# Designs tried in a protein design chat: VHH binders against Testicular acid phosphatase (ACP4). Part 37

Target 1, 367 residues: Testicular acid phosphatase (ACP4), of Homo sapiens (Human) (q9bzg2)
Amino acid sequence: LPEGPLVFVALVFRHGDRAPLASYPMDPHKEVASTLWPRGLGQLTTEGVRQQLELGRFLRSRYEAFLSPEYRREEVYIRSTDFDRTLESAQANLAGLFPEAAPGSPEARWRPIPVHTVPVAEDKLLRFPMRSCPRYHELLREATEAAEYQEALEGWTGFLSRLENFTGLSLVGEPLRRAWKVLDTLMCQQAHGLPLPAWASPDVLRTLAQISALDIGAHVGPPRAAEKAQLTGGILLNAILANFSRVQRLGLPLKMVMYSAHDSTLLALQGALGLYDGHTPPYAACLGFEFRKHLGNPAKDGGNVTVSLFYRNDSAHLPLPLSLPGCPAPCPLGRFYQLTAPARPPAHGVSCHGPYEAAIPPAPVVP
Key: E = the ipSAE of ESMFold2; O = the ipSAE of OpenDDE; V2 = 0.75 times the mean of E and O plus 0.25 times the DockQ between their complexes.

## First folded at step 20 (VHH; framework vhh_8h63_2)

Design q6 (from m3 with S30D; at its last look DockQ between E and O 0.67; V2 from the best seeds 0.65)
Fold by OpenDDE, look of step 20:
Structure q6 (fold): chain B 367 residues (1-367), chain A 120 residues (1-120)
Amino acid sequence: as target 1 above (367 residues)
Amino acid sequence: ELQLVESGGGLVQAGGSLTVSCAASGDEFDYYEMGWSRQAPGKERELVAEIYRGGSTYYADTVKGRFTISRDNAKNTLYLQMNSLKPEDTAMYYCAAGYEGDYFDEWDHWGQGTQVTVSG
């Protein structure tokens, strides 16, 4: 069947460039952190704002024929995690997507666009309830206790021990997240032209990246990746599909939903889709779902709607077309549902384990 | 590196109240999401409550309406007010801290714990 018009889009993107989340005791830049990062650790930088503005402009170009030139509240819905860097990212993005949302001359023409959010503690869509989900931790433990993980970890004991001496941190026997945070600090500093310590060689950075990849794999990959996804990225995936379904069913004018979130949000979603490629999503990375109708008899392809995925991880290049494993793009919606069903929570919700804990409800939909 | 020290545990009768505290030192307290977990004998450690930088809170269903988590950033201290205590609340209570942000939600720092015993 020939492809028909675009009818719905869901976008999930990481915030822009930020300051490090933390420092370490022997960090040569620790004492001047307030000067280096005037808005504070973990906060969006000027570069981060620029990146998101650019992403917004990209999206404007991509959907010029699809979206109205001006923001319409019935057509576009934006949700963000309740973090300064993600909220600011959303605003910057929207300034690119809708020029009216950018402050400028004349000032009277400025029309800010609302960004919706929920309290961090209540955000089970974009942050996922990992700390509050014993079942998830059990699944994670299975991954981290597996022979493959442990063997890799043992191989890095010497490396981590040396890193302890360089950083002043306790790393051996600790969660690999600590090593990741060291990498985060170093990478942020490097990206902003700060000299790294001599010990932070390219090899050290590479090793830290490998360690991080192992840890991420434990979160979103085997074993039991689908079950983990049901408690994390599958929730978001389900919400995206549910929003489309609702819009179609009710004939709503909603065209686009946008989620301003984190690398972990994208990673979890990639895990749910079976598309994690071993790389951390860069700043302002954007994963898109495009729903299109087919022209003709819907019975031939299990429906008249297809889903196409794209991933923009480099502003210097075209977005990468993605294909769900087992369903080449454009993927018939029915098949998409079938293939992703194991990674999505069931209709009755998923239990986080424990006799007194409520099950995670089905994926929320846009209000 | 952030250090966490719990205090305030003890023996209390069922129906009683107790407040446990966690003193943080060695890092900027405001950058952390904070939480209380507990571990009863023979059971797995379970999350009791969380408090985020913006003041948002989470409670396990088992303690909702009875426990209150709070933080005083000026004092670098986390609190857990426990009311209407039950024997089932008997556990070692641990203070935990985690950086906010992009990576998967984990705790980065743990205290040594404070024992809470509720007699029936």
Scores: ipSAE 0.672, ipTM 0.861, lowest interface PAE 0.8, mean pLDDT 92
Fold by ESMFold2, look of step 20:
Structure q6 (fold): chain B 367 residues (1-367), chain A 120 residues (1-120)
Amino acid sequence: as target 1 above (367 residues)
Amino acid sequence: ELQLVESGGGLVQAGGSLTVSCAASGDEFDYYEMGWSRQAPGKERELVAEIYRGGSTYYADTVKGRFTISRDNAKNTLYLQMNSLKPEDTAMYYCAAGYEGDYFDEWDHWGQGTQVTVSG
């Protein structure tokens, strides 16, 4: 069936380039961190601002025919996690998406754009529930105790033990987030022209990337990926679908919802969609959901919708069109609901504080 | 490496108050998100309270209004003031620290815990 005009868009993107989140004890650049990272650890860099402005300009071009160059509050909603870097990323993105509303525009045309947020600990929509969901931890434990995960850890014990001596971190027998932090620090430093320690060879960086990929896979992938998603990325996926359902039901003028968030937000959503590609989303990566009318029957245009996905993970190339596994591209909305139902929270909910039960697919949120 | 040591646990009558403390030794205390979790015998560990680098706080519904988390970055110390204590607050209380913000936000460091016992 022929795909028609856009009627709704949801975008989820990672913040831009940032300073390292922390230093490790033996980091040779530790003592000059305030000079190297003048805005502070974890803060958005000038490069991060540039990346987000570039993403906004890409979105402007992509949605030129759909979205007015003028910001209209009834048509666009922007929500961010409550972090300086994600709030600033949203602002920089919006300066690219709505250039005439950007700071420095002529006074008569300047239009501030609100970015909404909620307190960090209350953000069940955009933040991964690591600290507040015992049921998720039970599912994660099953993945990390599996033979393939443990065999990989055993194979890396010598590497991790040597890395302890070079970094001063305890790594053997500890959560792999600690090894990820080493990689993150080294990559931030390298991206900003700092020499790496001699021990941080290309082989070390590749091994750290492999360790991170295993750990990410345990968090959002098999085993029991759909059950994990019901507590994580499925919540956001449900919200995206529910927002479109509300737009249809109430006849709302809302055209676009934007979520400024983190790599884990995108990873969780990819896990829910069965589209995790084995890589960490780069800075300013954007996953888009495009809802279009089905044009094969004009009498049903308001009732027939398809969903298309894109993933922009490299500004040097066109965004990747993605296909939901088991669905034609473009995917009919009803089929999209059906295929994603196991990963979305069921109608009776999934409790973080009780015994896990197999999910009962929720009722569709559309009529 | 950051080390966390809890203190101040003890026996308290129901309705009473107690403050537990967590002393941190090592680097970068003021860059950590900090929290308290508790574990009663035979139960899963549960988050009690969290305080972010910027000073904003979160509380589990079971303790909201009764417990107050705070931190003193000059002393590298995290506090939990527990008021109107109930027998169900009886647990081992653990201090935890985690980096803000990317990847999966798990706790990177844990203390050994301090026992709080609330008698009926």
Scores: ipSAE 0.606, ipTM 0.823, lowest interface PAE 1.1, mean pLDDT 87
ESMFold2 (binder alone), look of step 20: mean pLDDT 80; pTM 0.809

## First folded at step 22 (VHH; framework vhh_8h63_2)

Design r1 (from p2 with G101D; at its last look DockQ between E and O 0.53; V2 from the best seeds 0.00; counts 0 for: pae E 2.2 > 2)
Fold by OpenDDE, look of step 22:
Structure r1 (fold): chain B 367 residues (1-367), chain A 120 residues (1-120)
Amino acid sequence: as target 1 above (367 residues)
Amino acid sequence: ELQLVESGGGLVQAGGSLTVSCAASGSTFSYYEMGWSRQAPGKERELVAEIYSGGSTWYADTVKGRFTISRDNAKNTLYLQMNSLKPEDTAMYYCAAGYEDDYFDEFDHWGQGTQVTVSG
């Protein structure tokens, strides 16, 4: 089908560079953490701000012909999780996308752009209530108890034992997210030019990355990836599709919805799409949905709308075009719906309490 | 590592009130999402309430309107005020903590629990 005009875009991106979420008992930098990370652990850094500004500028360039040069509240809607680093990331991004949103001279020209949010406890779209969803834990348990997972885990017992001695943490017999946190701390420190301990060799980091990938895979991958997605990334996917449908149905001027979120948000969404590649989304990574109209018979061609996906995970390279498994890009919207249906919550909702309890209704269609 | 110690459990009559507390030590309290879970005999552990670093709260439907979770960051203490207690609330109550916005939302630290018994 001949390519038609872009009509709607949904973007989901991870916040920029941040301080480590945690330290560990034997961390050589522990005592100077307040100096190293003046805004605190887990908070956006100056580099994070820069990354998001750059992403915003990239988006400006990409959608120069699509978006108005000035912000229009009817055209662009931005939602963020209610975290300082994601809110700040959204603001930095928007400063790149709309220069009027950046502090400038004269000060009177500054036009801040609203970033919408909901309380963390109420955010069921960009965060997922894993703790409060027993069914998800059951599914996760199935993955972690599987032979493949257990075999891999057993193979790392010696490694984790040594890591315990280096870090002062309890890791053997503990959830692998503890190992992930060690990796996070080390990677953040390294990225900011801090020397790593001698034990934190490239091999150790590689192994930690593999451990982390296994754990993440259990969350978003097989077995029963689709069912897990219905409780997580599928919700966001459904919202994106619903927003497009609503805009089209009602003839709304909305052109773009932007979500400032986390690596876990992207991972969950990738899981829902079957596009998890075994890598953690880097800072300021951006997954995009581009909806285009095409000429053709809607009845024969699955409608006159196609969906194209892109993933920008490296600012030094062009975004990666992505294809939904089973649907080459551009994917007809109808086909897209069909292929993603198993990963999206059904109309009657999904139960977090198992098949015998009342289903939780789908999240409302809110940008 | 973060250490959690619960207190305040005991025997209470149905319809009564009780406050359990959790004292945290060993790390920066404000960095954590906190929660209360409970486990009754023969049942799975269930999350009862959560409070985030920003102060927003979540409650299980079974305790909404009756329980209140709160935190005092200056005292490194988590609280659960339980009102209108029912026999069904009888359980070991555990304090839990997780880093704010971990890559996946899980608790990493648990206390030893405090027993709450509600007599009918």
Scores: ipSAE 0.582, ipTM 0.829, lowest interface PAE 0.9, mean pLDDT 92
Fold by ESMFold2, look of step 22:
Structure r1 (fold): chain B 367 residues (1-367), chain A 120 residues (1-120)
Amino acid sequence: as target 1 above (367 residues)
Amino acid sequence: ELQLVESGGGLVQAGGSLTVSCAASGSTFSYYEMGWSRQAPGKERELVAEIYSGGSTWYADTVKGRFTISRDNAKNTLYLQMNSLKPEDTAMYYCAAGYEDDYFDEFDHWGQGTQVTVSG
């Protein structure tokens, strides 16, 4: 089918580089944290601002023919989770995407651009209701109790026990997100020129990455990935499709929706698409949905729109084009709806309540 | 390493009020998302309230307007004020904490619970 012009774009991106979110008890850098991280833990760094500005400039170039360099409020909507780092990332991105409106421009051309948000506790679009959803817990437990997961965990018992001695954390028999937290702290410190502890060898870092990948896979991947997605990334996917449907049906001028969020947002969306690649999205990673018309008579052709995906996970290289499994790009919109339907919530909603262990707490009990 | 200890449970008449508390140990208390869950005999566990480090809150429909979650970061203490109590609120109440991060929103730490019994 011959490709026509872009008609709508949805972008979901992770915030830029940040300070560590927390440290472990025995972290040798803990005592000087206020000196090392002057804006505070979890806050966007100067490098994070640079990464987002760079992403915005990439988007400016990519959409030169589609989106005016002048910001027009009816054409672009930006939503962020309610975190300083995601709000600031959105602003830095927009300075690159709309350079004439950017801070530092002459006053006649400088224009503040609104970034919309909702309170963290109310954000069901970009932060999913996993903790308040017993159905999701049941699905996750099925994955973590599977033989494959348990065999890997048993193989890491010695490693985790040694890591307890080095970190002061309880790790054996605890959720693997605690091991992810160690990796996150080490990676943030290394990225900012701090020496790793002697115990944090390349082999230790690789093992931590393997542990993290297993745990992420349990959250968004098989078994029953589509059912997990209905409660998580499928909500956002459904909203993206619904936004375009509304724009098309009502003839709205909206051309672009941007979501500034987290790696878990991107991971959950990848899970819903069947495109999780085993890796954590890097800072400023961007997943894009591009809707294009076919050239021809839309009324006669019926379903004349295609969806193409790209994933920008390395600023040094061109973005990776992605294909929905079962639909080589560019995917006809009708086919895209069909293939993603199992992962998207049904119109009547999916219940978050259901049976799980009534006699035992679902969380680990610390002796 | 974060540790959670609940207190303040007890017997209360229907229509009455009770406050349960959760003492947390550790200087990182302010970075945690905190919550209260409950489990009645023969029932599934139910998350009843959450509070985020920035102060935003969430309540289950079954307790909205009657329960108030709050935290005092200076004292490393989480509270649940329960008003207009009903016999259906009878349960073991658990304090829980999860880190606000880029990762999936799960609780990492749980207390041992405090029993609340509402007679009616």
Scores: ipSAE 0.489, ipTM 0.780, lowest interface PAE 2.2, mean pLDDT 86
ESMFold2 (binder alone), look of step 22: mean pLDDT 81; pTM 0.822

Design r2 (from p2 with D102E; at its last look DockQ between E and O 0.67; V2 from the best seeds 0.66)
Fold by OpenDDE, look of step 23:
Structure r2 (fold): chain B 367 residues (1-367), chain A 120 residues (1-120)
Amino acid sequence: as target 1 above (367 residues)
Amino acid sequence: ELQLVESGGGLVQAGGSLTVSCAASGSTFSYYEMGWSRQAPGKERELVAEIYSGGSTWYADTVKGRFTISRDNAKNTLYLQMNSLKPEDTAMYYCAAGYEGEYFDEFDHWGQGTQVTVSG
């Protein structure tokens, strides 16, 4: 299908580089953590700020003809999870996207751009209510009890046991997130030039990555990936589509919505789209939805709009064009709706079931 | 390693109040999202309250208005104040902790639980 003019963009990105979320008992760097990470564990680093600034600049370049050179509140809306590292990431990103939002130059007329947020407890869009959703837990149990998962887990029992001895953690029989946490700590340290302990060999890191991938797969992959998505990434997907629809229906001047979020947000969204590739989104990774109108005849499947997806996961390379499984790129909007319907919550909402059944309301739209 | 130890459970009459506590040790308490779950006999474990590092709170509808979750980071302690207790609140109450803001929204650490029994 011939591409028409760009009419709307939705962006979801992970925050920039951060300090480790935690240490482990036998961490050789544990005692100097305050020096190594002056803003604290889990906080955005200077490198993280740089990464997001660069992403913002990339976005400015990509959408130079689409966005006004100056920020307009009617054209661009930014929402972030209510975490320091995501809020700061949004600010850094916007400084790249809109230079007036960048402080520091005496000649510059600094105009800060508002970043909207909701309390963490109320955020069901960028953070999904997994803890409070019994049905989601049931789905996870189904995945973790599956033969493939159990076989893999059994194969790593010895590895995890050895890792317990190296870290001082209890890992065998515990959620695999604990192993992921070890990997996170080691990767953060390595990225910042800190020596890893001898036991943290490339092979160990590789194995940890595999373990993490297994766990992530249980969250966003089979079995019943679509149902899991309805309770997670499908909510965000639905919101993105709803925002576009609202903007078009009402003739609103809104051109772009931006979401500053986490790896899990992107993973869940990838799961909903059937695009999880077994890799954790790197810092400042950005998934984009570009809506374009066709000039002339509407598509056979209804409407004259197409959706194109891109994924920028490496600043040294062009964004990766993505294709929704079963749809060409660009994907007719009608087809996009059809193919993603199973992964999106129904109009009446999604029930989490359980002893205290809570329904997840429809995805919120950008105000 | 993060360790969680619950206390304060006991027998209380319907309409009464009780506060359970969770002492955390072994890690930086302030970086965890914390919660209380409960499990009644023959029922699945259910989340009843959460408190996040920023202080925002969530409650299950069944306990909203009656229970209050709070934390004291200086004391590495999580609390659940339970008022207007009902027989239906009888359960083993578990303290839970999850990593702040990363990966999937799950708890990774659990205490051994403290029994709360509400007599009718």
Scores: ipSAE 0.748, ipTM 0.889, lowest interface PAE 0.7, mean pLDDT 92
Fold by ESMFold2, look of step 22:
Structure r2 (fold): chain B 367 residues (1-367), chain A 120 residues (1-120)
Amino acid sequence: as target 1 above (367 residues)
Amino acid sequence: ELQLVESGGGLVQAGGSLTVSCAASGSTFSYYEMGWSRQAPGKERELVAEIYSGGSTWYADTVKGRFTISRDNAKNTLYLQMNSLKPEDTAMYYCAAGYEGEYFDEFDHWGQGTQVTVSG
């Protein structure tokens, strides 16, 4: 059946390029970090601003016929996590999406565009309950204690032991996040033209990526992937669907909701959709949900709306169309609800403190 | 590597107050999100409180209204003020640190712990 016009879009994107989050003890660049990274560790770089401006220009072009050329507060809502890099990424993105409103434009008067946020401790939508959710930790422990995970970890013990000698970190028997931080630091440095230590060969980087992929899989995938998603990416997925439902029910003019967030936000959402591909989302990666009128006989599928997904993970190529497993595009909205239901929290919420504790309420929808 | 050392634990009577402290060294303290966890004998470790770099705080329901987390970035020190203490607050209290917002946020650094014992 032929797809009709767009009626609603939700976008979730990772911030742009940033400085490394941390150094390791033997990092040859750690003592000059203030010179190398003038905005500080973990802060958005000039390249990160450029990436987000380019993403905004891509979105302008993609939605030229759908979204007004000027920012209209009733049409677009932008929410970010409360980090400098995600807030700055949203602003740079919006400068590309609404270039006539951008600061410093000689052809348009500057008009600030609001980016909404909440304090980090209160963000149940875009931040996941890693530290404060005992139930999620139980599920993660089940995954990390599984034989497949432990056997892979044992196979890397020699590698991790050698990496301890090169980095000065404790890695054997420690959370794999420490090995991920080494990879993150090396990749940030390489992207900015800094020489890597001789020990950081292509084979070392590849092994670190494999270790990271195993650990990400434990966080968002089997076992009990759907229950993990109910506590993580399913919350955001529910909010995206609820926003569209509210727009349709109340006849609201809202056309687009944008979420500026992190790699873990995208990974958890991909986990909830069954679409995690084994790779970390690159900087400025964008996952889009496009809601269109369903042309043809809507009575057969119980709705007039279809959902299509795209994933922009490389600015040099067209975005990758994605299909929900079990629902080739264009996926009817009713079928989309049905297939994602196990990964989304139930209406009464889910408990982080065991089966007899009060449930976390569903995250609020856009006002 | 960031090093965390707790102090200030001890024996206190029910209804009393105690402050535990965590001194940090070896890295830039202000870049870390900080927290306190506790573990009683035979029980799982429980996150008690967090303080984020932006100043927002989170508390477990079991301590909300009784405990206050704070930090002094100039002194590289994290605090937990514990009021209206109960016997069930008896535990080893651990200082923890991690970064927010990239990968799955976990605490990367832990102190050795300081024992708090609340008697009847």
Scores: ipSAE 0.616, ipTM 0.844, lowest interface PAE 1.4, mean pLDDT 87
ESMFold2 (binder alone), look of step 22: mean pLDDT 81; pTM 0.821
OpenDDE, look of step 22: ipSAE 0.717; ipTM 0.876
ESMFold2, look of step 23: ipSAE 0.575; ipTM 0.833
ESMFold2 (binder alone), look of step 23: mean pLDDT 81; pTM 0.823

